# Designs tried in a protein design chat: VH-VL binders against Counting factor-associated protein A (cfaA). Part 35

Target 1, 212 residues: Counting factor-associated protein A (cfaA), of Dictyostelium discoideum (Social amoeba) (q54z64)
Amino acid sequence: QFISIQKYDFSGNCKNSSDSASSFEASSESAAICMQNDLLSGIVTNEGVCLIFNEVPTTFIISTKGDYIVRSIYDINDNNCQGGIIENKAIEIDECFVECADDYHGSTYLFSTETSLNYPSNTFMEISYNGECDGQWKTSFNYLQYYIVNKCNVAHEIETHTFSVGCNSTSSWVSEYAGEVCTVEPTVTTSYPIVDNCGDLDNSNFIDYCNI
Short names: E, the ipSAE of ESMFold2; O, the ipSAE of OpenDDE; V2, 0.75 times the mean of E and O plus 0.25 times the DockQ between their complexes.

## First folded at step 23 (VH-VL; framework fv_libivirumab)

Design s4 (from q2 with heavy chain H105Q; at its last look DockQ between E and O 0.65; V2 from the best seeds 0.68)
Fold by ESMFold2, look of step 23:
Structure s4 (fold): chain C 212 residues (1-212), chain A 124 residues (1-124), chain B 112 residues (1-112)
Amino acid sequence: as target 1 above (212 residues)
Amino acid sequence: QVQLVESGGGVVRPGRSLRLSCAASGFTFSSYGINWVRQAPGKGLEWVAIISYDGSNTYYRDSVKGRFTISRDDSKNTLYLQMNSLRTEDTAVYYCARGYSTIFQLRYKGMDVWGLGTTVTVSS
Amino acid sequence: DIVMTQSPLSLSVTPGEPASISCRSSQSLKYDWGYRYLDWYLQKPGHSPQLLIYLGSNRASGVPDRFSGSGSGTEYTLKISRVEAEDVGVYYCMQALQTPYTFGQGTKLEIK
């Protein structure tokens, strides 16, 4: 009923040929490793919800037999997945894989299915709603996106820039670092209020949750 | 309904100081980051500074660092820009604009509310 | 600093015809999970700027469907499918990826 997408520290090498351009289809066959200690962030979504996955608008559904996930790809400018599907791809459940952006950048993913809602501890989460926010987020959300607190993430696809996420009961923050390593001293830190009721921000339809 | 109104502009000589204010109404001021953006006569837009929702983070363009100070008073729903050591190059219309970049795409809406602007003229 | 370069810098359009404005960045504006931090603003004559498009392609509240944004990486486009007289003004792209935020030079749109 739920699709879990977990993003791990990038492992492997995306250089397949010297003329490869950046894209989710430009991939090298690298050994992918999805160790729980390497988990950075993730999404838990209901089927058929429109998401951006590796640059392109995408929906995911679980196959009729439940043995794989169908990724439906939409035009790059179709942010709401309202146009026609341009391609369907099958994604293996519980199989770690790499999605390459260019020769030197990519992401390591694990897709799974869940019968009940599940998400890691020690996370900052934002939960999306459709329409009116009814206060019962676990039963009425579109998707949630989470970041493991104090883990180092790659911020930019072409430029090696990193960030980490923190939170407490009143605030969240993002610390940005130069280069591929989150050092002791961030170059920029920006803080944000916890949105614990829909409508706290003008035109908002989401809730924040610091799950620590 | 949702509104930002700048004030405090004027004509000053180089080396002097000026303090701009931006009064907010119709939204929860304390939940937003706010920017100053300026526009020299006949020129394009130039970002100046930003302050986070709680005032704990401030950032400036290089040309104003050390001379300008952005601040906020949430009890008055007011943003400030203290402008010291003014130069002729600081001559512009100054706008306040709500919004700031974030990794958290659900809250990002660009700079969706702008004030009317206040004019600062620095001339010898 | 991320440099934003617009083309053309001026554009003269017959009412009812399409218009297209390009914006190039000195580095990719894609963020984690593929979000694109490129916004478009319009400044009508005698007015303050107003947001048209955010995150590459999302229309701001009240912006007509004839405005659309597209692009990825370092190259972005604002398209007006049918130009109307009230569309005159200066269009700016802006990157919101990192401070200092930076605008393009502006594109002045005129009616022929």
Scores: ipSAE 0.634, ipTM 0.834, lowest interface PAE 1.7, mean pLDDT 84
Fold by OpenDDE, look of step 23:
Structure s4 (fold): chain C 212 residues (1-212), chain A 124 residues (1-124), chain B 112 residues (1-112)
Amino acid sequence: as target 1 above (212 residues)
Amino acid sequence: QVQLVESGGGVVRPGRSLRLSCAASGFTFSSYGINWVRQAPGKGLEWVAIISYDGSNTYYRDSVKGRFTISRDDSKNTLYLQMNSLRTEDTAVYYCARGYSTIFQLRYKGMDVWGLGTTVTVSS
Amino acid sequence: DIVMTQSPLSLSVTPGEPASISCRSSQSLKYDWGYRYLDWYLQKPGHSPQLLIYLGSNRASGVPDRFSGSGSGTEYTLKISRVEAEDVGVYYCMQALQTPYTFGQGTKLEIK
C-alpha cells in the first residue's frame, strides 16, 4: 500500500500560539470538508520512506489493522531516519489535519492509503526511485511529490509571498509573487529542465514528469 | 571530474568593462543553473547573479543591476559575466558555482561545485 | 532582502573539542512542505568555498559526519563534534529561499 498526503488550500483558523498546540493537529473535519478546498500539492510514498516533513525527518507507516498511520519523527540531524525515534504519532486516515505556521496561516492535509499508485492530472511531479536506470521507476519507487499546475500557493510563514508551479514537455517553473494571491505579475520566475537524474550513488534517483 | 574554471579577471579602471568566463566540464552543463559569487579582499561571500538552465531567467543583486549581465553558451559549456561601468567596490575574487535554488525539493543540492575564482581589481 | 547573522564571528578551538556556530535569519527559511533553505559553506585558507550542509541538515558528498546542521525557522546551527586541524577556515551560512541569496558574515575557526 501507498500513503497519500494531500495538501489543500488553507481556509481555517489556527489555535492561538498561547495554547502551545502542536504545529500538526487533527481537525474535526472529515475528508469531504477538506476536499472542498483546492488541492495544491501532495506526496505519495511507500511506507517507511524517510521524508522531510515540517522540517523534521519523518517516516509514515500504516498500522497493522490499517486504521491509522503512524508518523515517526526522528532527530532533526537524522535526515536518513537511521537513529532512534523521537516521537510517534497516530494519524487518523481520511481526516483533515492542520499545520499552523501562525495564528492565521497554515496548511490543511489529508492522509489516505491507496492500493495503487495514483496521482492527479495537471501536475508536475518529482519521483524518487532506486535501482536501475531503465526508466521503470515504478518497480523501485520510493516516493513522489506533485504540484497541481497553476494553483496559487502561499509560501509557508510568509504572508505576502505566493507562488505557482507550471510545466511543459521540456521544463518546469516556479512563479513567485509579492502578494496574497497569484494574480499579479510574478516578481520571480525560475525555470528548470525536465530531467531524469539517474546514477547518483549518494542520493536516490529522481525523475521529473509534467503530467498534463 | 566535475569542474568549473573561471577566467577573464584583471586590473581595470573605474568605468571600464570586463567579461568573465566560466568553463564547465564533467557534467551536463545545460541542465544546471549557475551562479556568480564574489568575495572582496578580506571580506565575506556575496552572491552576484544566477542564470537558469536555459538562460530564460536571470537575477542579480541590486548593486549590479543594469551593469552586469549573466549569460551562457551551452554549445561551449561556458558561463559569462559581462561587467560594465565597473566600480571600485566591484573588486573581488569572482567564483562561478553550480546549483539551483528551488522548491523542487529533490533537485536542490546547494552550490555543490565551485570554481577556483578569478580576480577582478578595479582601481584608479 | 533576508539578513543572515552569524555568531560568533571568530572561534578558537582545541583539537578534538566540539565547535558550534549559530546563524539567524531575518525571516523564516521554512518553505513548502517544511524544507529549510539554509546552506553551510566552508572556505579553507587559500581555497574556494565548499558546500558542507544543504537544506539545513543534509551533508554534502564527502563531508565527514562530525559536521552536522540543525535548526528551524530563523535559527540554525552548525556543529563540529570534534574539530580537526583541517577544519580551519571561514564558515558561512547562506539562505537559498529567495534571491538575492544572502550569506552570513562568516565565522573564522582557528585551532588553539
Scores: ipSAE 0.750, ipTM 0.908, lowest interface PAE 0.8, mean pLDDT 90
ESMFold2 (binder alone), look of step 23: mean pLDDT 91; pTM 0.946

Design s5 (from q2 with heavy chain T102V; at its last look DockQ between E and O 0.65; V2 from the best seeds 0.65)
Fold by OpenDDE, look of step 23:
Structure s5 (fold): chain C 212 residues (1-212), chain A 124 residues (1-124), chain B 112 residues (1-112)
Amino acid sequence: as target 1 above (212 residues)
Amino acid sequence: QVQLVESGGGVVRPGRSLRLSCAASGFTFSSYGINWVRQAPGKGLEWVAIISYDGSNTYYRDSVKGRFTISRDDSKNTLYLQMNSLRTEDTAVYYCARGYSVIFHLRYKGMDVWGLGTTVTVSS
Amino acid sequence: DIVMTQSPLSLSVTPGEPASISCRSSQSLKYDWGYRYLDWYLQKPGHSPQLLIYLGSNRASGVPDRFSGSGSGTEYTLKISRVEAEDVGVYYCMQALQTPYTFGQGTKLEIK
């Protein structure tokens, strides 16, 4: 079973920072609320895989009953998630969560579980897997992250910085904009090759796909 | 044995040109973006320019725009920096350094490989 | 441009004692999904710079675990749990969030 974290475009408001509310809280009881907005990006991961989430090393595991996900936060210096757990948090499955950058900016996340590896079409994907460098990443899958191509993303805590991701059969790229919306000409575009063969990255193999 | 080796440094007068080279070995050169970083005598590090893996994108610090050109020849596994209209403030050790900077988490690993540097001296 | 400010600019440490270097950015280096685009580099005397930490807290290959990077937003710290003689050099933080990439002034670490 896999854990899916979908990031949707933010359309709500965050609580006043003076309230000292957590930056990551449930905002909706229905996944449908999240889905009213555009899907921007996502992560699909095995349980217990160490990921960076909201600046901190984090693991996610599904509860024994499968009714929620347990997020374990580690020390910010523990990038391998091998030390002690600093905090555990229960995350309701199929509910929307909001991460606030400020009172008016944030991201919306939807957590779900999947029995098979599913990812949307029109995506650029980065996949991490273990084992032999044979491209058989599905058999030794760690996690993948994807971006919906040609969607406008707002950089966290950067009000005037937006970006979009694109790819084709040979290349991927990130276009960065100086505005609040990706409607102007990019100020920076960084291109990368599509890596269709595995390579070592942090003691894991990686492979890129443009799923168009 | 991943390695970058700079060459082409020398002593020139202001207004002159110089071309630096950076020879790569031990890795797939064409798969990486490469940076030039310089260091004036007794000073800190200063990023100069970057070129994408396929050369389609280049970016420069403002102080060298219009004067410096970063390029690459993948058939020779070599990075170049054409420096025109050189100024005294361009005097520095020039390093080439491998690495991308993007939001692709799995791709970014900092500037993990550096050359030994080549010295450029601009003096009248 | 993003301005990077290091403190202190010089540090003298007794071997075996810890060291801490701060780096402040003029704007947040937190990006999408919360990745932090802050690197730490070390330039030992007479040598080229070398990567120590990338993305705020990831140790580069071959870097001893006595080095650690931490921080968020605009405030970052490089810590050395037990300073050794081989740690002498100038430490630089660098933001990799956007071009132009910008370095801090550098922190010179010496042994007492």
Scores: ipSAE 0.641, ipTM 0.876, lowest interface PAE 0.9, mean pLDDT 89
Fold by ESMFold2, look of step 23:
Structure s5 (fold): chain C 212 residues (1-212), chain A 124 residues (1-124), chain B 112 residues (1-112)
Amino acid sequence: as target 1 above (212 residues)
Amino acid sequence: QVQLVESGGGVVRPGRSLRLSCAASGFTFSSYGINWVRQAPGKGLEWVAIISYDGSNTYYRDSVKGRFTISRDDSKNTLYLQMNSLRTEDTAVYYCARGYSVIFHLRYKGMDVWGLGTTVTVSS
Amino acid sequence: DIVMTQSPLSLSVTPGEPASISCRSSQSLKYDWGYRYLDWYLQKPGHSPQLLIYLGSNRASGVPDRFSGSGSGTEYTLKISRVEAEDVGVYYCMQALQTPYTFGQGTKLEIK
């Protein structure tokens, strides 16, 4: 099985939260919901894979009964998750939740499990793998990370910094904007090659895929 | 071995021009962005410019914008810095350094390969 | 421009003892999904700079595990758990979040 982590436009209200650990009590006026058209980006990972989540090395494992996901947090310098676990958190499956940075900023997530590999259309993806490159990434990957193309993303701590991701068969690009929406002219646009052959770059264990 | 070698430094008068070269070997040059970084005598490091892998994006520090031009010739595996209207404050050792632009993808590894530098002196 | 401020600017350390260098940025270097665009470089006497740490805490290839990076937001730290003679040089932090990329003023490490 796979673990899907989806990140949505921030919805909810972090003001007056007595519990900054994201145990936020929902109300009828709460914007803490995950609507399909608000999806911005995501990760699909195998169980037990070491990856960075919210700044720290992390593994995710589905509970024995399959009714929640365990996030294990490691020391910030434990880049391969081989040291001791410093904290475990239980994450409810299929429940939209908010991780707050301050009263007005946070990230909205939805965790789910999947029996087969699934990811949205109109995405730019980077796929991490470990071990021999066999030309078939779907059978050998660690995790993949994707961005919905042409969607406006807002960093949760910087309300005036936004970006969008685009791609085609040869290139990907990131456009950055000074405002809260991606409709004003970008301040910077940077292009990158599509790395679609394993080992195209020195010391890399990833490939790109423009899924459009 | 992965290698970057700078050349073209020298002593020039203010207002004159120089062209620096950075020759790459041991890696696929056309897949990487390259930076110029400089260091004035007895001072710290100062980023100057970057060019994307295909040359389509260039960025400069403000103090050199309009005077310096970064470019690349992938057929020669060579990066260039054309420096016009040189000023005494441009006096420095100039390094080329391999690295990607800021991105949200897995490929960012900092500036992982540096040349030995070439000295530019603008005086008198 | 993002201003990077290092402290201390100079260290004198007995071999075998730990060392710690701080770097403060004028704005957060944290971005989407928690990536932190802060790198550390060492310039040994008479040499070019070399990468030590990228993205806040990742060791570059060949860097000993006595070097570690930590921090988030605007405050970052490089630690050397046991200083050796080969660690002498000037240490720089650099933000790679936005152009112009900017370095701290440097921290000179010497052996007592």
Scores: ipSAE 0.653, ipTM 0.845, lowest interface PAE 1.3, mean pLDDT 84
ESMFold2 (binder alone), look of step 23: mean pLDDT 92; pTM 0.947

